# Designs tried in a protein design chat: VH-VL binders against Large ribosomal subunit protein uL10m (mRpL10). Part 165

Target 1, 224 residues: Large ribosomal subunit protein uL10m (mRpL10), of Drosophila melanogaster (Fruit fly) (q9vpl3)
Amino acid sequence: RGKINIQRPKAPHYERARVVAVTQPKYPELPKAKSCFKTRAERTQQQQENPYNEIIAREVRNWLDHSRLVAFFHLSSITADDIFRVRVQLHKQNLHLKSYGSKIIEQAVKNTRYEAIVPLFHSNHCIVFSPDPEKTAALLRIVRRVPQMVLLGGIVEETMLSRNQLVAYAQMPGLHAVQAQLVQTLSQAPGHLIQQLQAHQNSFVQVLDVHAKNQMNEETPKST

## First folded at step 10 (VH-VL)

Design gc100 (from gc13 with light chain V53D S95Y; framework fv_anetumab)
Fold by ESMFold2-Fast, scan of step 10:
Structure gc100 (fold): chain C 224 residues (1-224), chain A 119 residues (1-119), chain B 111 residues (1-111)
Amino acid sequence: as target 1 above (224 residues)
Amino acid sequence: QVELVQSGAEVKKPGESLKISCKGSGYSFTEYWIGWVRQAPGKGLEWMGIIDPSDSYTRYSPSFQGQVTISADKSISTAYLQWSSLKASDTAMYYCARQWDYSFPLDYWGQGTLVTVSS
Amino acid sequence: DIALTQPASVSGSPGQSITISCTGTSSDVGSKNYVSWYQQHPGKAPKLMIYDDSKRPSGVSNRFSGSKSGNTASLTISGLQAEDEADYYCSSYDYSSTWVVFGGGTKLTVL
């Protein structure tokens, strides 16, 4: 933009460009791939009071409050490129991989119903958030192929689940209301209910297999 | 009821090929991975590797990488462990077992296949 | 290679309690809830007795319990019975190597 020659005085060209730049929507950028591994310097810094920890802790609380699915993982040393590829795959399924320091997690969940998760973060870790609990199966399928990420457990519909309970939840046929109610039951009877659900599912599969084989057979023996 | 049924005992000579099987039933075969465990006579358990039957994705322990091949045929709910050329040191009991993935327990085990390799 | 350390043998009398230890490193036993225990009777396949450090599968007697402190996991069998005589193996996922490791096994003799 240049100087206005004949036209009436208007806002400075440069000021208008600045206003447009400031008001343009910022798309949230996918976070740069980040290892959950901490250097000695990073660990020392986390043990010191950091004025930004409370700000980041509030971000964590926001994610917890707005997510119906939260999954916790141990994360071993992984390259920036590899974790970035995982983040992209997860993002396509509305799954958001985040990494936070243990002190930040503790500050975020202190005096809340989620305080029990703190021990999960005493070593290298990361968290996946989603507003959609139906994405649990997709999440587990993606992470299964990442040997550096190991499932520790999760929160579904505000209910704490062990890693085995989360796997059982992912295997349930999709009816959202039924799954939410079953999550309640899973949290109250870990292990036992999972075994019963597995047995029932397996029995059902056997019945379907027998029926399919019978349907394919157009010829029958002379004896039933 | 979850069950893994393995093929029968094998007696082979060094240099021969072998393929043993593990058939799963009573569950959705592609929902779980199959791990293989070796037990030499009078010795302990050694984890060999694991396969996802849904697409035949495999992972091996370093001791067995390049020594054996793990495969699966999901259409018949069967996993396989194969040697191209057997050695006398391959003499062992071989177990298949169900795992959800590499970090989960081996929750149901096959009865085992004894492989004897001798001249 | 024996990755996890177990005593070679342990013995007890009927009705007593015994404990079998399993010692590893911070990347396997000392990490998260990855420890499993397997019972193997002579000539039989192993059976899962404990998973995720302390949980029992359906059908396993509550006489079997698991615990873990630091890099050492323990299997405790209370009210010892003759049928408990078997080999016991601990196992853990090792997140450093990304494969499953086993202990050398412990022979339990019921006197």
Scores: ipSAE 0.548, ipTM 0.777, lowest interface PAE 2.0, mean pLDDT 80

Design gc102 (from gc101 with light chain V53N K55N; framework fv_fezakinumab)
Fold by ESMFold2-Fast, scan of step 10:
Structure gc102 (fold): chain C 224 residues (1-224), chain A 119 residues (1-119), chain B 111 residues (1-111)
Amino acid sequence: as target 1 above (224 residues)
Amino acid sequence: QVQLVQSGAEVKKPGASVKVSCKASGYSFTEYWMHWVRQAPGQGLEWVGIIDPSDSYTRYAQKFRGRVTMTRDTSISTAYMELSRLRSDDTAVYYCARQWDYSFPLDYWGRGTLVTVSS
Amino acid sequence: QAVLTQPPSVSGAPGQRVTISCTGSSSDVGSFNYVHWYQQLPGTAPKLLIYDNSNRPSGVPDRFSGSKSGTSASLAITGLQAEDEADYYCSSYDSSSTWVVFGGGTQLTVL
């Protein structure tokens, strides 16, 4: 994949096309291929400047800011009936399954503490939001039978957690105070450092673990 | 401390049924799925099926469908695997193992139950 | 139905490095499907060795490491020791059916 596509343009620029047309009046042109190329470029620019995307990005930011539980999933091919059944089960537990385009997610979290989650959304994905972090166990029980939804990690009480840390949090059916203390303890676990040092391939778990470490450092600032 | 204690070795005749038990302790029995995996002498691991102890949801490998039934008793934290219409090629060590979620590892295993099918 | 492909055997001398491959398809060892490794010492039940592609449980020496790229995973053992003689199994799950899939197993022999 070339970085500079203009070095290999499939269709000529407006000025060049005009010059060619006047010097070659009976020369057949491939307008469909040329139109397709222009349409793709126009789509890219329209996507970037679309005011609707800014409105949805604000919705996403609002969900992130007002949800005490956010879980991130990779979504494999799944039928409309299957995902609908999952949405119904989740809704009964005040868990809200949402899907947003990667550009919208990037706009929503750009220049925020959550910018690190952007790589999670470069492939097919979905997010579950809830105002109630005690619903983490219910969430994981429901998605256990949905192999097309792969848990990548999440945010609990504004703290980024890896997949394993989120599961450990879910296994403690205690009070919020106890669970919040567990979250902090899990973020400091030796396994977190070992996982980072041993990771040779890029993974979303690693991204979340790095961000969880950064989040912990921000919450417990060290003097001088 | 997490423990999975399996029932003792069984010797059965062809055509009979065998029911292997796996008693869990040291954790919340209904919070983890229970897998059954078998291993014929000198062979590899073969997945048999899974049960969710919280609601008795089961999934079986196609090879065993119609012959295997998995159940559980939450009052004694015990999972069961019953295999019917036994054949000599069902001779194997049968393991139970727990799992949090389909994408998680089988983190604790029972010691295995040898089932011998002979005449 | 699904099966993961492992070499049936691998061998090495003490102190050497060996690698065991595990290859599947997009439905079982796809880009996001986690691969786990189990060690089975002779006469014992399998024991978790590596989980989530590359993580080690407490008590597993750091000479064991795992990696994954696309539909292929690898277990590496450095500083090979006699105690490492065992059968090694990779596993994942089939995203189309939730069932656990195992590799055929690799017998490691240490001279």
Scores: ipSAE 0.393, ipTM 0.678, lowest interface PAE 3.0, mean pLDDT 79

Design gc109 (from d117 with light chain N31H D92Y; framework fv_cemiplimab)
Fold by ESMFold2-Fast, scan of step 10:
Structure gc109 (fold): chain C 224 residues (1-224), chain A 119 residues (1-119), chain B 107 residues (1-107)
Amino acid sequence: as target 1 above (224 residues)
Amino acid sequence: EVQLLESGGVLVQPGGSLRLSCAASGYSFTEYWMTWVRQAPGKGLEWVSIIDPSDSYTRFADSVKGRFTISRDNSKNTLYLQMNSLKGEDTAVYYCARQWDYSFPLDYWGQGTLVTVSS
Amino acid sequence: DIQMTQSPSSLSASVGDSITITCRASQSISHYLNWYQQKPGKAPNLLIYDASSLQSGVPSRFSGSGSGTDFTLTIRTLQPEDFATYYCQQYYSTPWTFGPGTVVDFR
């Protein structure tokens, strides 16, 4: 009856659990002690000194530090099954879809060169991470078929890029030296990037409103 | 099919502690974000806390930050809310609810458990 | 934080009437708004998500509309079981916030 059903996953639980285990995002390697396990005392001390929000913020910083491609998206309402299918397709290309609260993002990027991205996360959002910037073209091909995800901008080789700059980067041939040089050429100051990203966000909201109204008109009962 | 059952609500003294539980069944608990929402008697709904499927991300309302802790045991399909330094304003029916992901609707709710904080 | 308000705070109507409840957000939330119904002594249940999408199992007499800051929930041809409190909720930005609720009483 509804076009979007968030009540029940379409895939059987057993098959979904198995696929999720294979396709789940892998966190970047963290510095490790000789032991893979922390003692209960060490865990307790970390929790008392740093609340959970700071622990997750560190994880976000690790994703940012170890990912050479980071893409920011505005996310419209989407079904559990649809977002799961997108995650599976992205994972096949070593692209990792993550969602974090605005405060966590702010804590993660505070006092870093990326602090200017915070305003992007005032709306519903998601982030895609990858250690491989050559996957930018694959990323854009996958999300092109997902109208609920709208590209806002990103970071390539630690350089902040607008939506149009990311699209331009994706269209380049897969030559490492040439791509690195292009990133330098396409980069912009953080303030200028924020203005461009907010403009795209406003345009997206307008497009969504038109689409939503068109969908509502099509769903209007033919008789009352 | 989908069922969420809260328990643990009792009368507690101001400054006391209490742990609430929410037992989930009828769906893949390990794939869903879980949240706590409370409702003071005769008042509206207030979001309290949320936790991700892998117990790696949590968030709290400002009114409970530093006093409440959310956790889950995926092997038991159970969600918890540890409440410390309870105040009279924490008196409410506490509901657990599920979300497919961080910014998604609360599609199934439990029946609620009443917590009363008074002397 | 995004503040949510609802109008009216309460209303009385007869079976067969059509009613409209309004929800207003303090800033634009696009279409990221849900409507919940709560019957006395029961937990809330999801009626409408994404401003206008009807949740499965919910009667077609319920409909939602709006975008940006102003939203409406309409119940066509009220039934006795529609006696309840209705809440709007934004999920555009954290913290998630609910409206104060609208109580629908049947005469």
Scores: ipSAE 0.000, ipTM 0.417, lowest interface PAE 15.2, mean pLDDT 75

Design gc114 (from d113 with light chain V53N; framework fv_anetumab)
Fold by ESMFold2-Fast, scan of step 10:
Structure gc114 (fold): chain C 224 residues (1-224), chain A 119 residues (1-119), chain B 111 residues (1-111)
Amino acid sequence: as target 1 above (224 residues)
Amino acid sequence: QVELVQSGAEVKKPGESLKISCKGSGYSFTEYWIGWVRQAPGKGLEWMGIIDPSDSYTRYSPSFQGQVTISADKSISTAYLQWSSLKASDTAMYYCARQWDYSFPLDYWGQGTLVTVSS
Amino acid sequence: DIALTQPASVSGSPGQSITISCTGTSSDVGGFKYVSWYQQHPGKAPKLMIYDNSDRPSGVSNRFSGSKSGNTASLTISGLQAEDEADYYCSSYDSSSTWVVFGGGTKLTVL
């Protein structure tokens, strides 16, 4: 036809902003608007007792309760443009990339079956949620091309999986494979599984420390 | 069934403008990006660029940045490749193909549009 | 211009196995992590045969397999048939690149 959409003038001015608006999850309303003119002491006291943290923690619990697939990642330095493209690509597959502060995650999972994941989030992190566990393969295909995101582990059908178990789950689409992995995971003590995830995280941190030391050494004239 | 249908062959003179099309069907058009690939007569494949139809975001190969414009109209599931001023060296077969994004393989291809530029 | 190098031609007889190599050059920054392979018959559009180094799309014969070691990827065609005669292109994307690169192409002749 070639006719202009009459509703176009009411759309977001920037196309990227429009995509973000339709693909991003909606957040609950914030309590009374925060004043930029409050003193540092007033802001600090308000933040310690901040109902905003509880609202976002409830949002995290809602994601956990309604997602049959949750994947945990270490997140290295990445540009806002690059992470936005990753988020949009993931959203096309019904995969929702979220990043929350460690205290908010701790508050969200406190006294839940997922409390054991808290140590994973004491460094830079992000989480991918999905209601569809069949999207695990799609998730790993997308993330393999994002070197700044390192898989730590996940939760599938309310069962915690290590990185290797989650990778195996993605490679084995049959019911037998899923049942075998769930039985294997359930037979492991929760401390053992978390220890494996922490060991991976600690190994990665050690690699980053070595890399940082190597870069410091490269700053010397001897490293030309 | 996933299908990409391209516009018909074009014969143009140097300096003329041209816009060719690639229409997707059998899938959600905004869920995948559309890449463009050039093949000069008797030569290999050259990737030109790509567009995300959901927000019209584009990326170009350095060799084609500024030489062509890629666009899309998601309301009619169609992507476009456009030249403001054609050169004889633009004579080639042009393919559109579906990609999940710029870092993924081209999984379904259009039949190609032959563009001939001669005086 | 093209960072991936392929032999210009390869030949084999029906029933044999042949391998086509695709090597990144020493100028490649970061190296190529994921390689795809495309088959093109004369006058036709290319067809995806292998993606992510070794995965095969549905509908592609299991006679086609891919592998990668270091900066060299290989496409192997077993039980070679006359209809396999075509041009084959490797393609890659590495984490530092924002565009796709194709190899120069290999003409497979079935003798």
Scores: ipSAE 0.103, ipTM 0.588, lowest interface PAE 5.3, mean pLDDT 77

Design gc115 (from d113 with light chain G31S V100F; framework fv_anetumab)
Fold by ESMFold2-Fast, scan of step 10:
Structure gc115 (fold): chain C 224 residues (1-224), chain A 119 residues (1-119), chain B 111 residues (1-111)
Amino acid sequence: as target 1 above (224 residues)
Amino acid sequence: QVELVQSGAEVKKPGESLKISCKGSGYSFTEYWIGWVRQAPGKGLEWMGIIDPSDSYTRYSPSFQGQVTISADKSISTAYLQWSSLKASDTAMYYCARQWDYSFPLDYWGQGTLVTVSS
Amino acid sequence: DIALTQPASVSGSPGQSITISCTGTSSDVGSFKYVSWYQQHPGKAPKLMIYDVSDRPSGVSNRFSGSKSGNTASLTISGLQAEDEADYYCSSYDSSSTWFVFGGGTKLTVL
């Protein structure tokens, strides 16, 4: 069914299993588990589309629909114990680390305004979801200490941001006026422009990133 | 007006200790990390390591782990690079630069500190 | 070993365009758009010219542009000027070693 069941009755008693059981969906997350730790043979097998992928794609769409903060990471080789510690730390901040195969991500975002994220997932990856965009600074503080996790970009309040724009967003000290100014500056009328450029959103985000960097670079040293 | 100002040139003998500094201004010092880069005479740039000034968390390149110590004092917006016992092979220009984390560019650079180690 | 491969030297005439290549592996240049370029004049600190493959910081001339194809990133300087004569370094993040890496550097001579 379409609900994400975070409870697993058969889970082991240990803290690691408890956190995994609380956050794990009812259906097996084989593409997620395989995406983080997959072998070459398993990667090849994941290229086949099947009904299982559609079920997990619906789960991804549900996370996207209910999250006001989504961050995308490349995930290098990391031990199960190390990623578990990261997942626990994130969960305490209502940040949910998930991993899905690239085919599933493609199926989930196809024909949506987020279709441009597909190229980010041509290698090992993880996604962090949260209903709370105020947690962006906490998220980046946690993942800064994990060199195997490399920030690719994100979505905040339905606006697609590059990694540099996401960092800039996290560094804003005020809420209403500063956030409104930043969204206006970064998005440049996000609704219609994003819809028109969804196939080239990465290029559009690059333009917005340059614009955001120009605004941030206003604090560069001046000789005058 | 972001600026990183490094300490002056040093001339030392092998076996001596040394601590050089990098002072940041024009931004919130604890919001960004400080990376250190080495450039041997006539050679290219080598990334040495990085520090978070907010809690002095450090990470070193394997080539420099155990060879140098990176530290910071956030109360005076200053990062440090330190040797307990210098070698002639430590002769190089040393740069500090602002870096958000391991994977981000070095966006603002200090002017460099030349360290010469000879008998 | 040099982690990223750059030509040792490149030359051009004023007003022309030149390109400097930076070749890595699938785990660094090929994997990410985390390629930066730095300009270093003799006796001076490096200056960030390009980040994330193609983005320019404020104050950097639009004559400088970056691109990437596969495992090779390129810095292109159009309308070459005498002041462009400098050493140029590329950098990336290597996902395999989890370390920031530099290229060997390229000396640009303006003839």
Scores: ipSAE 0.687, ipTM 0.849, lowest interface PAE 1.4, mean pLDDT 79

Design gc12 (from k9 with light chain G31S Y32S; framework fv_anetumab)
Fold by ESMFold2-Fast, scan of step 10:
Structure gc12 (fold): chain C 224 residues (1-224), chain A 119 residues (1-119), chain B 111 residues (1-111)
Amino acid sequence: as target 1 above (224 residues)
Amino acid sequence: QVELVQSGAEVKKPGESLKISCKGSGYSFTEYWIGWVRQAPGKGLEWMGIIDPSDSYTRYSPSFQGQVTISADKSISTAYLQWSSLKASDTAMYYCARQWDYSFPLDYWGQGTLVTVSS
Amino acid sequence: DIALTQPASVSGSPGQSITISCTGTSSDVGSSNYVSWYQQHPGKAPKLMIYDVSKRPSGVSNRFSGSKSGNTASLTISGLQAEDEADYYCSSYDSSSTWVVFGGGTKLTVL
């Protein structure tokens, strides 16, 4: 359970629209065909004018700097109740789901070592942060049940991983040293093959299966 | 080697029930999900739904929701696709395939089960 | 209902190169790098040839390559061989429906 409940009660969208309409300057003209929701361009423009963008950008940088696990997701339309349930489930595992506008993320990572992530945020997205890379398996188990969240990739121990590499990492638990070595091996591999993920999993399971009789049909890995 | 082995061909009458199987081997069965794909004679591939064998969580395409039931028995590494009442339009080849989750490819396929429903 | 658009047929001669297109929308092919291609020989199960737009599973010839531009993904087969004659299906995750959708399939004939 979380201490902070500040995001639960929020003003209805209609109340905000009413306040904005009342305080709107007389001089600007209203667009003829106003959408019920602001377009991406309109949202981006409002974010650029928001004086708090730099404060939020600094928060994003702090999350990136202090997280040993960062996972990036494409986010499809999802209800407030559904995303809240996911956020609670993740929080119990010390996994922190955050949503930030693309422009804020671009501003946060510009001129930093994280600038390479900007192309991941061209559409609707969210990010999960954790100080504990051992939580990668727990993260993927939870998100598999959320079809609106699609894994794009992540950063583990400062190493960029594709979604296939992140899945392979999650399937190979164990000592930190073993996981760190796996990350290095995966990041050096050209092209990402499903068969590689399966071969790695089968090999690792065989090595770890010290108590039970070997019942696994282990494939011979094909050429290095 | 990862392998999915499906049950043999079935010939049924409209209104009959049917349950076909898909047995996985060569991997940890509960670590991957099983998707089902339909192919009507001379037609293309249609994704039907998916099951997590670890707790039998299922999700269906709307076209197949209420038409079929997907289930699994993790103790024997087998997934099932079943109909309570077959229709002639259910005549098709049915494939099971391994899939990590909704967004991942179907990486290993069963050989298929031909279901023929005719009077 | 076919979600992704593929040409019904394509043909080529041994040694030539051919390309099969797969056109979707901004919610499927356009929104993610989750396009797969499957090869199906008559009477057999489909085989995964390409995943994540351009990646090959082990055991798949490097003559098969994939690419994507906007809402259109493409499968290119170089150095055509007689055994390449098959039906090819594209597939993509659709963020709108939140499940996998398939193309109508393309019959490749090697003349």
Scores: ipSAE 0.624, ipTM 0.820, lowest interface PAE 1.7, mean pLDDT 79

Design gc13 (from k9 with light chain G31S Y32K; framework fv_anetumab)
Fold by ESMFold2-Fast, scan of step 10:
Formats: structure tokens, C-alpha cells, sequence
Structure gc13 (fold): chain C 224 residues (1-224), chain A 119 residues (1-119), chain B 111 residues (1-111)
């Protein structure tokens, strides 16, 4: 009876808890069978733009568009069983671990404010996406026990943060207004992400020290 | 201000047990891990292991696995390094330091605890 | 265990610039941009001087800088001062063993 508006892959991924997706540690089923037979030349075009890469690049852009938390990691040699267990733990917190080739990421972020992240993906890597920036602390608690995953940095509320800045952001749970202000303060110039990803977090140490002292003044009982 | 304060120097005999401490202040103790570093007399630094005080998760370097026990009591913001039976080769300066995880720097250090083990 | 290679000693005169090298493997220094440098004066605890290859903590003089090329990281101290005389240790995370590794240390003498 006729098609209504056909949805393109820009729908918010948050609208569905994908319990079934956790069962398979690979990409969700993609019609890679669409290129069921490649010519020899097309098989060797791994470094060239092709239709499959554009489809996956659109998936990456959709994740970026609808995630308020994106974290980037180097991924050292890890067993399929170990990475699957990490993926399960992350999924329970609405954190979605994805792996994409460097060319696909480059294609996805080309001509966007996030183009500066491309150099991070010259070695083995993975990305964690979430609609909820309050899950940053949960994310870091899970991944810091996975020594094969090393935090490179991330994006919170569309602001690029170094790994030290992301750690500092995670340490301010329950104070959303303060966290938003810290994110704004940490973000100077998006064009200089690589320098930002190596920025000092000493200003956060000072902020946290002041907050701890204020909290102590408000809550510390008279010693017995 | 962030500060790590370690227990005082110890002089022990081989075969004795020992537990040294590292107390953190000026930050949320359970949000950072505590690493332990050994420095034998006249030698360099050796990373021993690390603990997450929030649930006492530990990880040791292979050289120290089974040789020492790292523990923590989050209620008093204190981490511990323990030996069940000391050896003369355990004579060293022992430092605790704050570390986010294995890949992050040791950013604040305790003053050190000198452990001397002799007959 | 000593995993990273540093020269045992280096020397310079006040006002000069010196460089200390730290050589590892593709799994540690070469793998990650997470090299740290620590300064230790005799009888005192180490102090973090450089982290993430080239970044300085608050309170560390801008005379200290770090860099990395391949499997070798370098600490450079410009405008050398008598107070810089200390032992310097490099450190990196080893992605193959998943442990922290230190260099053997370099004694800096200011003469």
C-alpha cells in the first residue's frame, strides 16, 4: 500500500537497547554480500573509495551525530573472548564498542570538525559511543582494567578532549553543570586536537582540590 | 593539595612479616589507583604493581607476583604493601604513587619507606 | 627489571642544553605516546617532569621538554642550572607485557 518515508541511517541509536547485538562481537550484519563478486581490480582497491566504505562511513557518521560521548582507544593484541567480554560489560552501560578501518574513519570525518582525529587511527584502534555523557566514569572504570585498551581521547558534548581532560571530566560525577562548564573550559580550539589530546589536567586538579575543600567545610563533622 | 604519606622506616630480620602503608589525602581516594615502586640501594626504579582502592582489584608485575601483597582500606584512604616472609634482597626504598591506570604517569609520590632486612 | 635503555651519565655546564635519550622497542616507546620522565634528587622521591612524551605538569620549568622519534624518546633540559643535577628516569607502558617499564636512569652532573 505504498511506502511512507524511507528512513536513512540517521535515526538515534539510543532508541533501542540492542541486546541481540551483544551476542555477536562483529559489526551488525551489513550487506557486504552486495559485492558478492569483485573483479581483481576492485579487490585491490582496498585503499580507494568504494560503495562498501561509504555505507560504513555513513554508519560512523550516524554514531557520531547521535552520541554525546565518543572515546578513542589504541587496541593492542587481545583475544576474541576478552574483547567480547569487554563489549558485553560496556553494552550493559549503554556503551557501544566499534572497530572501523582507518580509511572508513577518514571518509566519515572528512570536512567535519573532527577531521583532526584521523592520525589517532594509524595503528590498531577502537571507538566507544554512548548517548549519555554521564557514562564517562563507568566507561573509564571498565576499560582501565583492560590493559590492551589505552585511552587516546574523546569527544564529549561535541567538544574534543585529550585523555587527561576526559579523565578529569569523569571525576566530576553528579555535578552536571560543573561538568558542562569544565568541558567548555577545556575546549580551546578544535583545529588543534592533537595538542589538546596531550594537554595537562592541572587546572582540574586545582578545581577538584577547591571542591574537596568546600565539601570538607560543608560536611566535615566536629572531630571527637 | 594532593599528598601521599607513607609509614616510617622499618628494620627487620629475614623471615619476619611486614606491612607498610600509604595514606592519600587532598583527592577522592577511590577514584585513583595506587602504584608501588621499589628502588634497591644504588639501583633504579622498578614498578611492582597497582591497586584500585574502590574494590581492591590488583595487578602485579611478574617479578613481584607472589612475592608481595598489595591491599587497601578505602574507609581510611590507605593502601598497603605486605610481605609474609622478608628476605635480605627485599632491602630497598619503597614508594607509593598515584596512577590513573597502567598506562598513565605516576603523578604524585609518597616520600618513601626504607625497609632494611638484615640478619 | 630494566627494560628501557638510557645513558648512565650525562654532563653539562650552567646555561648549556643537554639531552637524555631513552630507547625501547616497538611495544613500549615506539607503540604509544605515553612516555614519562622523572627527576630524583639524592634521598628524595621522584618527581614527574614530563608525561605523554612532551607535556609538563604544573610547576615544572619550561626549560624541560620532551620528544620522541620511533623507539627513542628524549628529554632536553635547556639553560642548565645547578639544581638540575639529579637522576633522570624515563618510563613507558609496554603494550605487549601490559606493565610499566622504567629506564635504568641517567645521572646528570652540572659542572
Amino acid sequence: as target 1 above (224 residues)
Amino acid sequence: QVELVQSGAEVKKPGESLKISCKGSGYSFTEYWIGWVRQAPGKGLEWMGIIDPSDSYTRYSPSFQGQVTISADKSISTAYLQWSSLKASDTAMYYCARQWDYSFPLDYWGQGTLVTVSS
Amino acid sequence: DIALTQPASVSGSPGQSITISCTGTSSDVGSKNYVSWYQQHPGKAPKLMIYDVSKRPSGVSNRFSGSKSGNTASLTISGLQAEDEADYYCSSYDSSSTWVVFGGGTKLTVL
Scores: ipSAE 0.236, ipTM 0.644, lowest interface PAE 3.8, mean pLDDT 78

